# VH-VL binders against UPF0598 protein C8orf82 homolog: the designs that were tried, part 4

Target 1, 218 residues: UPF0598 protein C8orf82 homolog, of Mus musculus (Mouse) (q8ve95)
Amino acid sequence: MWPPSGAVRNLALVLARSQRARTCSGVERVSYTQGQSPEPRTREYFYYVDHQGQLFLDDSKMKNFITCFKDLQFLVTFFSRLRPNHSGRYEASFPFLSLCGRERNFLRCEDRPVVFTHLLASDSESPRLSYCGGGEALAIPFEPARLLPLAANGRLYHPAPERAGGVGLVRSALAFELSACFEYGPSSPTVPSHVHWQGRRIALTMDLAPLLPAAPPP
Short names: E, the ipSAE of ESMFold2; O, the ipSAE of OpenDDE; V2, 0.75 times the mean of E and O plus 0.25 times the DockQ between their complexes.

## First folded at step 1 (VH-VL)

Design Ca47 (framework fv_cosibelimab; at its last look DockQ between E and O 0.02; V2 from the best seeds 0.00; counts 0 for: pae E 14.0 > 2, off the site)
Fold by ESMFold2-Fast, scan of step 1:
Structure Ca47 (fold): chain C 218 residues (1-218), chain A 123 residues (1-123), chain B 112 residues (1-112)
Amino acid sequence: as target 1 above (218 residues)
Amino acid sequence: EVQLVQSGAEVKKPGSSVKVSCKASGGTFSSYAISWVRQAPGQGLEWMGVIIPIFGTANYAQKFQGRVTITADESTSTAYMELSSLRSEDTAVYYCARGSRYFDWLEGAFDIWGQGTLVTVSS
Amino acid sequence: NFMLTQPHSVSESPGKTVTISCTRSSGSIASNYVQWYQQRPGSAPTTVIYEDNQRPSGVPDRFSGSIDSSSNSASLTISGLKTEDEADYYCQSYDSSNHYVVFGGGTKLTVL
């Protein structure tokens, strides 16, 4: 009778060795088949992370809270293994790669592969930023002096693991919360000079700026 | 703690269909492989098929192709197995089972099993 | 699709060691991981060995797994045999060419 919107992929096709000359991303002209095997015992999968730090299969038609990967152990394993893609394969379209056993997990991102989602703060422990839904296991020390508000795109950045580019995006809700702590100098209404954190007035270093590429025009 | 909870026992007539549910409780199943395995009385384990919900894809053992359909509803964390054109030899306990690996989804052990659903096919 | 062949039954006295074999009919046994499950009457299977030779938490070290490429087989070995080890044992692997999970036929272990 009436078929559902879009056919369900056969798992055998997902794990197939042959590549189809048809893009599944819709963003760039690339050709791959999820689970393709270019050589024996190697499997390739393709992923996308959005500006909220949600991870998706790249060829997922719907990218929302329902369709993103939510399993903690999967996210921890994926992002802990993430490195720049210097494999010679799909580098232009998928700049990061997570190697998990015999799987090459290619990742493209809306902004940065690390997206900070939560501030983990307590009275007894130093504050940490958690990224990409990984909770305590994907968290790094919060360094307020190193927050970088980028005027070119209006986004907020923070240090991230070097293996994942050294800079992470702070998601919009958290960025809004943290931006309330900024102080602007008299000579620049758009670039803050200091951040007020836990009763201290801290000068911003702006040391992350060279690590970010020039923002494209809107 | 993740559990797989299956729907209750069914008695069906030959030629009818049965749909068994498997709900993940205490966590998500979207990024795991969920397989269906049956066991006829006094017989061995027989793999029927698998779904990986986040891929939106299923695969079936050749013996069951054309008769079995495995689906998943991520909003309710529930997998379903529907078997049509039932015969007396389809009388079995039907299990859902979660593959333990996030990567190379079918290489790992089944680390969590449902309690089983007895389907009896009789006139 | 390959088959995994197990003996139908094995028996041994308490305190002794028993070995259950699982032979792959085509392709190398080492090409894919082998798991071992224990099933007692009225219960779902439980894992005793995963990924060839790993033991889950709570499984006694009396249980061990091995791979022998020369005979194209996997083995489950249970030492210090106890009456509660009586169960059906199943090996399981993955057929990467057809994307099928394959179970062995099962072995009934009797301790007497």
Scores: ipSAE 0.061, ipTM 0.578, lowest interface PAE 5.4, mean pLDDT 85
Fold by OpenDDE, look of step 2:
Structure Ca47 (fold): chain C 218 residues (1-218), chain A 123 residues (1-123), chain B 112 residues (1-112)
Amino acid sequence: as target 1 above (218 residues)
Amino acid sequence: EVQLVQSGAEVKKPGSSVKVSCKASGGTFSSYAISWVRQAPGQGLEWMGVIIPIFGTANYAQKFQGRVTITADESTSTAYMELSSLRSEDTAVYYCARGSRYFDWLEGAFDIWGQGTLVTVSS
Amino acid sequence: NFMLTQPHSVSESPGKTVTISCTRSSGSIASNYVQWYQQRPGSAPTTVIYEDNQRPSGVPDRFSGSIDSSSNSASLTISGLKTEDEADYYCQSYDSSNHYVVFGGGTKLTVL
């Protein structure tokens, strides 16, 4: 009678400290002046990115296609250097920071700092997702299986560079286009289970779900 | 071509201090972060600290806090690293290295290195 | 705080492919760029890979970098190994929590 060696599978609960994707928390209106110099030879600027991926000065009265930044080189430089704000300044109000020379460029967003705007054709099997108006210079591989439709807010998300929070918003126009590829099951009419891409039926992994708040920020 | 030129080799007694200089030539000094990295004989690279001249701020690895001081003189395009309370274990080649301004200050590669300064601590 | 762990040494014959790993102990390897340096005896380190997978001018295309989030590691791959590739290789990254530069322990590559 060999005693059942109860292999205590030490489920090392890898406490995956869910690095909660830094959400653009509620904008406590902080006092700042564009171009302020808290230290010698330093300039601070404050920016905002909307749901469409358009970049603005935070204090712009009008935020539309006319007033947004459009210079490709600027946008590429800005977003390629984007990191979580750990500067000790404005971290709650501006959770992201882009450094450029003497300039500290603080960024807050409406949802995510990375907003995917276009699907770029690629010579490769998979297209690329471009974000924040950066064209080919700001693009990552498209992963259809990792698309995350969030029922709570009706938005669509995709993996983004970890440096920029790890999760990006798919702008509504692009999300709408992609939604035509979604398959809904009878058990969940509001959340797709699969995506049809390039003739393949692909299950959605939903792996980004833990990185997103269950409820939209109040 | 931009170069970092370091001061010459030093021989020091235990308990003394050493100050190594790193002069930048052929380019802008203030727009870059200057790090100090040391390498003991037969050992790996060890980051000691960094200064961003334009901000005038320095950050030090915990191991060296209280013993290391990194400064920069923008007028002469020279960075300095002073290490006090020297021990035999501090015998190493000390490098200054420039962080590329193309990167986020400290996240980028070191694109230019000094030639290294040998500091020998012996009784 | 995190550490970067490299194998102490690797060896391979000329013409073959060798891979050197760099594993981050905590946090995502993809959170910050990884750099790779080559160091020959008596010389300062030189950059062979920057920003995970970019090559500086003058570095042969035999050198490539990659990131694997599943293993939380970066890799330097050298194809068509040459005798001149014999050196110490260091990975480097940045810790945004304390603003430290972090080096791996280094890997000695021997060409057999």
Scores: ipSAE 0.000, ipTM 0.493, lowest interface PAE 13.1, mean pLDDT 88
Fold by ESMFold2, look of step 2:
Structure Ca47 (fold): chain C 218 residues (1-218), chain A 123 residues (1-123), chain B 112 residues (1-112)
Amino acid sequence: as target 1 above (218 residues)
Amino acid sequence: EVQLVQSGAEVKKPGSSVKVSCKASGGTFSSYAISWVRQAPGQGLEWMGVIIPIFGTANYAQKFQGRVTITADESTSTAYMELSSLRSEDTAVYYCARGSRYFDWLEGAFDIWGQGTLVTVSS
Amino acid sequence: NFMLTQPHSVSESPGKTVTISCTRSSGSIASNYVQWYQQRPGSAPTTVIYEDNQRPSGVPDRFSGSIDSSSNSASLTISGLKTEDEADYYCQSYDSSNHYVVFGGGTKLTVL
């Protein structure tokens, strides 16, 4: 058979948008049409990932658990091919790009493109964090020493694949669970200094801080 | 190998409805476009509409707007086409067909076809 | 929306070459891939050309497809014609703006 092709679209939303003469995206500031073809046989699609790690078409009217993409094969394909957007197209508004053959799948984010959602059990005492609904197929080693609590926004971060920006957000529910393992220093009552993990007291390195902006994302 | 297996032939009276099923086996279902195409006796292929099951929303050819409903059930890997207000001119073989592109139907061929379902509308 | 126009019928002798045209009424034929299907009596269609000029596994190399932007058409060419090639042939493309599938009217190939 033919090789499979990588991106999935919300057909109803695309069809509604494609029937609007000269209509750009709904309430967003950048102008595009889902499925647009700037070159022959090339298609472009536009996506958004929220702070829960849920993926949507960027122009979806409703963005919640009911409307997010849930298909495992799609999510694994999408995030496995994610890289910085250097295509010359939409770079200011969509910092990341997932490439599938002749499809360019642009991504912008509430915070980070990688959002860790689950801590996976380890038979070998090497636990892993999974992200963006990909389960075992989108998972990396958990590095408790490199957890970064950021006081400016109250969020927790962890190393992520370099191709996806090197740092990912820990989903708030998971961050709350992990907070039970934190120890605060005598002069730092709001920012932890150590994490207790598997019977070890581990100093937090804070080495991810330069990769994050001090202010909230635009 | 991926297969599409359709429900059996049906005989219907004018003014009634028919619902044809299309069950996929041997591959992923939700991420491929499923189209419905009919062929009246001695006539060409006529596209009726499409669904991508993961989204659950269909698009229809203008001729069939208001009479056709295309749905999918992800749990059973089955697509459905329902045609209402049947007329004798709706006598045809109805095919389901899968688009060849994973996550994109716009540029793909129909790589897998169902065996066809004869619907006869007889007064 | 656009239409795809094919000749109603074509005939040729075994061993010869036949070409079936598929002309797009508006917009460019090159905007979307063109597919070709073969349908024998009593059977579902099968793909013989996809993405303008690609051949699925199992389709003989005597089947070829091409695009001619100047005439705004696609062509299916069958060389070394065999009796088994007698069938109906359909071209197909997409209307990307409206997400519609468009079939040509079909061409009956007779092998004399």
Scores: ipSAE 0.000, ipTM 0.483, lowest interface PAE 14.0, mean pLDDT 82
ESMFold2 (binder alone), look of step 2: mean pLDDT 90; pTM 0.927

Design Cb02 (framework fv_cosibelimab)
Fold by ESMFold2-Fast, scan of step 1:
Structure Cb02 (fold): chain C 218 residues (1-218), chain A 117 residues (1-117), chain B 112 residues (1-112)
Amino acid sequence: as target 1 above (218 residues)
Amino acid sequence: EVQLVQSGAEVKKPGSSVKVSCKASGGTFSSYTISWVRQAPGQGLEWMGVIIPYFGTANYAQKFQGRVTITADESTSTAYMELSSLRSEDTAVYYCARGEWYGFDYWGQGTLVTVSS
Amino acid sequence: NFMLTQPHSVSESPGKTVTISCTRSSGSIDSNYVQWYQQRPGSAPTTVIYEDNQRPSGVPDRFSGSIDSSSNSASLTISGLKTEDEADYYCQSYDSSNEGWVFGGGTKLTVL
């Protein structure tokens, strides 16, 4: 389903409009109005995703489980259509864009637009990582060899769809569980060399490091 | 006026379960959260969990995970809190409270649950 | 997880001003709103301050709230203290990491 269903979006807008939260959104000086129409039949909306993979209206002042979007179909549609923002509009403040017909959904993020929240594993299926509350529909193959523990911020990263930047953040609770599988070499006790997964000892490639240039994007 | 009315006091045996109700009137039940907070005699307020009736989603404090279940019935504007495997230290006044992101604006009158052998 | 720490008790004479602190143990106090509740013996709590510094209808302007980012704390200030202000006071804030509410330990205000 494209953009939140009318009822869910209206509730989120009601909650956002009536609150005065202190959580810094960082876009206070960016001029926009939710639902603005710069061209006939075009609507623009502005969103934020946090380090837990929760999606919010960007102008929502309190960002917690009460105010985040939970509609599965909307989350699947939103994140499935996510791409770098090369629209010529709001690129500096909102680096990603999800297009749904004539609706432009601008996104900024605390870290990465893709945040892995769950490991999906069963007896009959290869393990996959699910992101941003999308369940099975927003899941990609788990590639333990490509896990990147980033020393600069203490966070864990994993490959993500190229359209969404190619690298995703692993949510802290899941990162804690996955980090228990790391093996540290004698020459680098603080940087893991291998991960132990499903009876295998797998060397870490560290190939995601170039995709995180100075520090993870906001 | 918005009012939260809770069920009456209960005396329970250790190992049993208790289910307390909280009926909301005068306001929009589904647009708010309902939290459960307890207070042992002479002690402070302790948050147990919350439900968002509109979404049917509940979340619980780590201390109570596995023992507490919070549910809501939108047709009757009533929230419920069920606490299982009761111990003497669960003796407390249990409050429901209506919330938004700014905290709690209305509180129930409280329900005393006494756990004794 | 974080804790909110309050003094166990404060006391002051009628007509004076008292301040109750609420200190956050980890993460910024500015990350979430702070609320203050008043509880008299045998009664349910009632809100005296919400959204850091706002008063509900019916709460006298003698009650005020403030945030001090440098000490990572919130404060409830009651001026022109009256005997009916004697109660337990609790601060509260939201823990985004655990998606739940945190209360301070409570402060017993005695008016002597």
Scores: ipSAE 0.000, ipTM 0.419, lowest interface PAE 16.0, mean pLDDT 82

Design Cb14 (framework fv_cosibelimab)
Fold by ESMFold2-Fast, scan of step 1:
Structure Cb14 (fold): chain C 218 residues (1-218), chain A 118 residues (1-118), chain B 112 residues (1-112)
Amino acid sequence: as target 1 above (218 residues)
Amino acid sequence: EVQLVQSGAEVKKPGSSVKVSCKASGGTFSSYTISWVRQAPGQGLEWMGVIIPYFGTANYAQKFQGRVTITADESTSTAYMELSSLRSEDTAVYYCARHEDYWGFDYWGQGTLVTVSS
Amino acid sequence: NFMLTQPHSVSESPGKTVTISCTRSSGSIDSNYVQWYQQRPGSAPTTVIYEDNQRPSGVPDRFSGSIDSSSNSASLTISGLKTEDEADYYCQSYDSSNEGWVFGGGTKLTVL
């Protein structure tokens, strides 16, 4: 399909970002105003991504299907340019930053900035996981051996681009589909040892565990 | 309570310009966008353009490009639509309407009748 | 760009159900949300449906919206028709290519 020009998308993005904030949301009372201009030719916006991979303006009072960003090209651009925030600005509260032209787009996340939403599989191509609503353009190879079910929170994790932290959350609906493929050893009924994928029995590596925050004690 | 209150009816000569105002009361003026929509007598709704006051950004329907200018004054919470080179076909009720976060318009002004006499 | 086509008029008896269609001429109806506005004579429009199928508070559940991708159209359905439902109804959708809104031609609903 022919993609719309950047100018066409820019107004839709501006319409979505037109709200001014009076107070910071649930972040540790860091102060900002959406669209603030600390120097000429620079605008700063603040975003939040939830555990379903839905992107919101950080100061949106309601965060649901209605208020999340749905524009494919915007989501692809935003998440493709996502990097750790080493700008010297808002680093503690917004650990990731997406630079889009003259815009600094600061991001905080409920769990991980990358949230896998869809399995892209066909008979002719190796399977890939798509994240944050970006379809084919935001997809990486599916590595079933590296799936990490985390007992502490009951969530499923998978490798993600290093620029976005190296590990991503698998959204709940997709996690339930993938978890049907797990095999449990006789000595560990709650921790899977293998995953069955495309006729193969694959041992889980659990190598992503060190990349996630320490589990709170039971 | 949020209200959009428009300026009164105007009668203009062909070739002149008209500037209609839309004053927002209640709410935060810069937290939303304002579109202008017109309706000729007995006809349907026609979108003319939008202003995002917070960014100073405006965009216009192709039909009106070059004749319409939409501006906003945040200090008075007022948006303006100026239409130049008026023709008899421009006789219509002109509405302002706002958009905050869902697609579509949540509040409409009462309308301003602009009559272009020939 | 695209057009949204509505029937010019529709009529039905009180208590019955009426459906007003809104057909997109090019591109998919699923590409953008569809809104529905009600306009009574001498009044500004008011929203009865937004984002395909959502009702603003105060709009009775007799009003519903739907999308049919196979016919490339949106529909406004009003059940249990009342005389106060007499109005012009307009569908609307966003045109991403031109960064603006497009209205349907409007449908006059007569309840008799």
Scores: ipSAE 0.000, ipTM 0.426, lowest interface PAE 14.2, mean pLDDT 82

Design Cb20 (framework fv_cosibelimab)
Fold by ESMFold2-Fast, scan of step 1:
Structure Cb20 (fold): chain C 218 residues (1-218), chain A 119 residues (1-119), chain B 112 residues (1-112)
Amino acid sequence: as target 1 above (218 residues)
Amino acid sequence: EVQLVQSGAEVKKPGSSVKVSCKASGGTFSSYTISWVRQAPGQGLEWMGVIIPYFGTANYAQKFQGRVTITADESTSTAYMELSSLRSEDTAVYYCARLDYGDYYFDYWGQGTLVTVSS
Amino acid sequence: NFMLTQPHSVSESPGKTVTISCTRSSGSIDSNYVQWYQQRPGSAPTTVIYEDNQRPSGVPDRFSGSIDSSSNSASLTISGLKTEDEADYYCQSYDSSNEGWVFGGGTKLTVL
C-alpha cells in the first residue's frame, strides 16, 4: 500500500531537504533565512500554500504531494492562528501571519490562504467544507448560495474565516463536483445563476466578487 | 544556552524495553529537531532517529524501524526514546542531540545514558 | 544509501599537521554538507567543523575542513598538533535515500 503512513516521513523529508546542496543558483525575491532571529526569543519561518491547499516551507525547492506538510495537529494549529500580516515585516511578500508563541510564521499563497479540499456531509448533519488538510477541525458551514464561480480564471470560491481574508478557493476536484449542481439561465449560458442543493433551487448571491482581485489588465 | 539533560543509567534484561528521557532547557525546544544517537562500547556513533517536537513527527533509521519510538512532550520540553525487544547488542551509551537551526550539524548534546542489556 | 569511510587511526607528533579523510561510498560528496565532531574519552561529541569548512566559536584556527570532489571525500586537517587534540574524530553528512544522518566510522587520533 502507498502511502502507508507518510506524515512523519514527509515532514522529516521537507526539513532534511533544507540542508543546503553545494549548487544553489537563482535569485531570491525576498531576503530572509528560515529560523532567523531578529530579536532574542523570536524565530521567523516562511511558508507557501498552493492552489490545492498543500502547505510547504517557502524555500523548499520541490513542492509536490510528497513534500507538503501532512501533520494534522500542525496544520490545525497553523491555520487556526492565521491572521493578516500587519507586523511591519514582510507584509508585501507574505500577506498572512500565524503566531505560535515566539514563532512568527509568515505565509504567502498561490491563490487564497484557505483552500477547501473536502465536503463533510451526511444525512443527519449540516454540510461543512474542510480546508488545507485540517479535517473536521478546520471546517466551516457550507453555504451553497455564496459559491462564486469566477469566469475570469475558471475557479470556484466560497466564504472563509474573516481572519484569513473572508474568501477561500475551492480545490479543482471538489469544484468540479460542486459545479455539477449549477443551473445556467437562458441569457447567461456560461455564468450560473442558481445552485441546486438538497432539493432546493438557490439563487447565487455573487457577494464574494468584490473580495477577489480584478482580472489582469489587457 | 540550551542544555540537554538525560535520565540515568539503566540495566535491562533481554526482551524488555527501555525508555530514555532528554529534557531541554533554554526555551527553544519546539523550534528545533532532536535526534537520538547511540554508541556501543568502543564503537562509533550511530544515528537512530529524529523527532520534530513542534509537529510531533518522527523518522527512524532503517535498522531500528519497528523497535524504536521517539516522542516529545512540549509542556515539559522533554524528548523520549523507547527501544523494545532489547538484545545484548543494544548495550550502548544513548545520546540525545539537537540539530542546529539549518538541520546540518548537532550543536548540543546530552550527557549520555548508559543502557546495559544483560541476563 | 551510502557509507562514510574514515581511517581507523592516525598518529603524529606534537607541532605537526595531520589530515583525516572521510570518503563517501556512493553519490557525490558535493550533494550535502559535511561536519566533523571531536569526542574525548568519557565525553559527548563536540562540533569542530560544520558546513564543510566553518568553525564554531571557540574552535582554534588550527582546525580546517575541505572537500575533494575528485576523490569523493572530505578532510579534516589539524595543524600545530597539541596533546589535547588526542580524541576520536567523526565526519557526518545527510543521506536523502534514508532521510537521515550518517556518521563515519571514526578515527582515533594519537599524539605521540
Scores: ipSAE 0.000, ipTM 0.433, lowest interface PAE 15.1, mean pLDDT 82

Design Cb26 (framework fv_cosibelimab)
Fold by ESMFold2-Fast, scan of step 1:
Structure Cb26 (fold): chain C 218 residues (1-218), chain A 120 residues (1-120), chain B 112 residues (1-112)
Amino acid sequence: as target 1 above (218 residues)
Amino acid sequence: EVQLVQSGAEVKKPGSSVKVSCKASGGTFSSYTISWVRQAPGQGLEWMGVIIPYFGTANYAQKFQGRVTITADESTSTAYMELSSLRSEDTAVYYCARDTYEYGSYFDYWGQGTLVTVSS
Amino acid sequence: NFMLTQPHSVSESPGKTVTISCTRSSGSIDSNYVQWYQQRPGSAPTTVIYEDNQRPSGVPDRFSGSIDSSSNSASLTISGLKTEDEADYYCQSYDSSNEGWVFGGGTKLTVL
């Protein structure tokens, strides 16, 4: 019997087979075959995460809410085991790797591999940000002072696990909610100086800036 | 060599459930998928859902979500389609059909069909 | 979701050529393969064309399939029409968004 998370992953792969053959002339960036076996008992799979934190098979022809992985246990396992790809294989195109036994699960991302989707707050717990659909199992402490709004792309960033690059993207809906707490100085109308959180006025550290691409000069 | 054999015709009352079987012979049962397709008298073909026996996973057409359940028993190479809360408009011939990925994706073998009549 | 639209009926004389169209209402016809099934009264369907233009073993070369991206349609063409070709014909394609199969409404072919 196959575990639910394995079944969900393999179901997506099997269903993708019937739809893709006619459009296989899509832009080829890297050469691979899903489930390829470079050595006995080793299987390689290739994944993509978008700016909403949705995970897909990389060669999936449709990348929308219907085709993204939704199995909580699979998402938790996948992102919990995510590390920089130092395997010597596909490093340039897939900068992250999640290992599951003899499976190498390569990941590329639209922006960051960690994308925060929900603010988890309760009366008994410090607030946390949840990422990539993993609920409470994929959550880290919310650090409002370390929020980084990037003027170059209009996106919001927050600390993420070091194993996954140290900085994560805040998805647009959550970023819009959090941006209501920002305070702008008179000399910088596009870059906030402070965030108002839980009755306190907190200075933004901007310490995540070196981890993100620099804006082109005006 | 390959054959899909379905269970016999059934007459059911409105509000009841029906469970139709589809036994596969020849080939490897776990190497393909089984879809269920129905056809009301004088009408066209309508896809209901699919089961991937190797993984035990199924997917259903939106119209039948909540009423249809497709299962498979690999030990007997048999797929099942159960439709609940039957209405008169569910009167149809129900077909199982096989799809393989090894030499093209299409319904290469069909069962003979099972007539389900819903009447009071 | 999308629909596949076929003419309800077509008629032609023996020896002539007939073409049955299958038009996709939304999204590109090029996104997914198209299959064609033949069904005679009292019988289960059988495949005459798969993956746009491929013939299963035993299907004569009089049957051919094609895709026209400009009209967003697939076509089944039967040349040298014979009386035994009289049947209902259904096109089918895969809906990637809903991860399921879609059938056309069917076309009744009469040979007289």
Scores: ipSAE 0.000, ipTM 0.424, lowest interface PAE 14.4, mean pLDDT 82

Design Cb32 (framework fv_cosibelimab)
Fold by ESMFold2-Fast, scan of step 1:
Structure Cb32 (fold): chain C 218 residues (1-218), chain A 121 residues (1-121), chain B 112 residues (1-112)
Amino acid sequence: as target 1 above (218 residues)
Amino acid sequence: EVQLVQSGAEVKKPGSSVKVSCKASGGTFSSYTISWVRQAPGQGLEWMGVIIPYFGTANYAQKFQGRVTITADESTSTAYMELSSLRSEDTAVYYCARETYYGSGSYFDYWGQGTLVTVSS
Amino acid sequence: NFMLTQPHSVSESPGKTVTISCTRSSGSIDSNYVQWYQQRPGSAPTTVIYEDNQRPSGVPDRFSGSIDSSSNSASLTISGLKTEDEADYYCQSYDSSNEGWVFGGGTKLTVL
């Protein structure tokens, strides 16, 4: 990977390791060693993305704004190469994989691997949603008709690249702002029927609903 | 072997600025962070800030924000610390220190020899 | 934002054991690793303990580190004291909220 992912990863290890090992828990664990080499010239690394779209080394003892990956180029490369994990390795625990040369970068997520963090809009440009700290380079067209507010968990979802699961979480602060645009019909006060966006009244398709039960959170 | 070599002692007037260098040898410069720590005569160690050469970013202790600038030149494997608006209380030995990762550990594994900066009229 | 408090000085005879404490003023001592640095007169600091209780290569096993969650403190223990152990000792931990390092005030160890 270029620039070398090893330099960014080493820096994350440097920043994260100042924090104590977490208290033992009863949750099921998967056995791995960061940087393990199951065959010559192959390295395996394990990552986690939270509900705010912050990326961490999976074994990072604390996961907060200070310890997450912030390097734009690394984030763009990592998430651009993300796909479902069909490698035959760690599939149940790490459902996504980002391949970079001979590096296998396994990913698990709190909710979705794609978490939208910013709305990119201007008078001269069609609006786009940016995800996981990747700015303009990790942005897709904003499709207000396809927003899905999920009553079961109170979260907001939007289409995401198919390679990364097809549906992404809208982080809470952005979801709060977008949800102000919803219109509720008299027949369903808990499920919106339309969204009001830039002077238009847009019917919600609800087409993302079947995808969420089929792709449970890791 | 890894070594951090700092520039020589300096005497400065109040209100001026000083720029201290720290040249790293023997390792991959961009894979490490470099912190700056000062020590006034007879006093303890005080962290000033860190440069992350790979990102070209720096973070500073709140006390020094607005007065200190830490930079790095990867082509020469050299970090710099510039302190402006010097006062007599800035008289101190200034150290650079490299942070590294070994196993699950973190610490300042190599320190420069220190640079004495004296601020006097 | 926190401070690390150490005793100003400690003294002990050769061959004895001494313990230097480092107390965190806010937040748990268990939140971040603690390092210990030794600074002999006229020299730059060197690491004697990292990650609470680990020794770098070349540091004798007379040096050990520990954590006491009940007093919110870390301790450096030096057994079999030698005259060359006379130095200033500093604890250090990371402040995750402010993305920076915090040093204790330092402890002067005198070996008589």
Scores: ipSAE 0.000, ipTM 0.432, lowest interface PAE 14.2, mean pLDDT 81

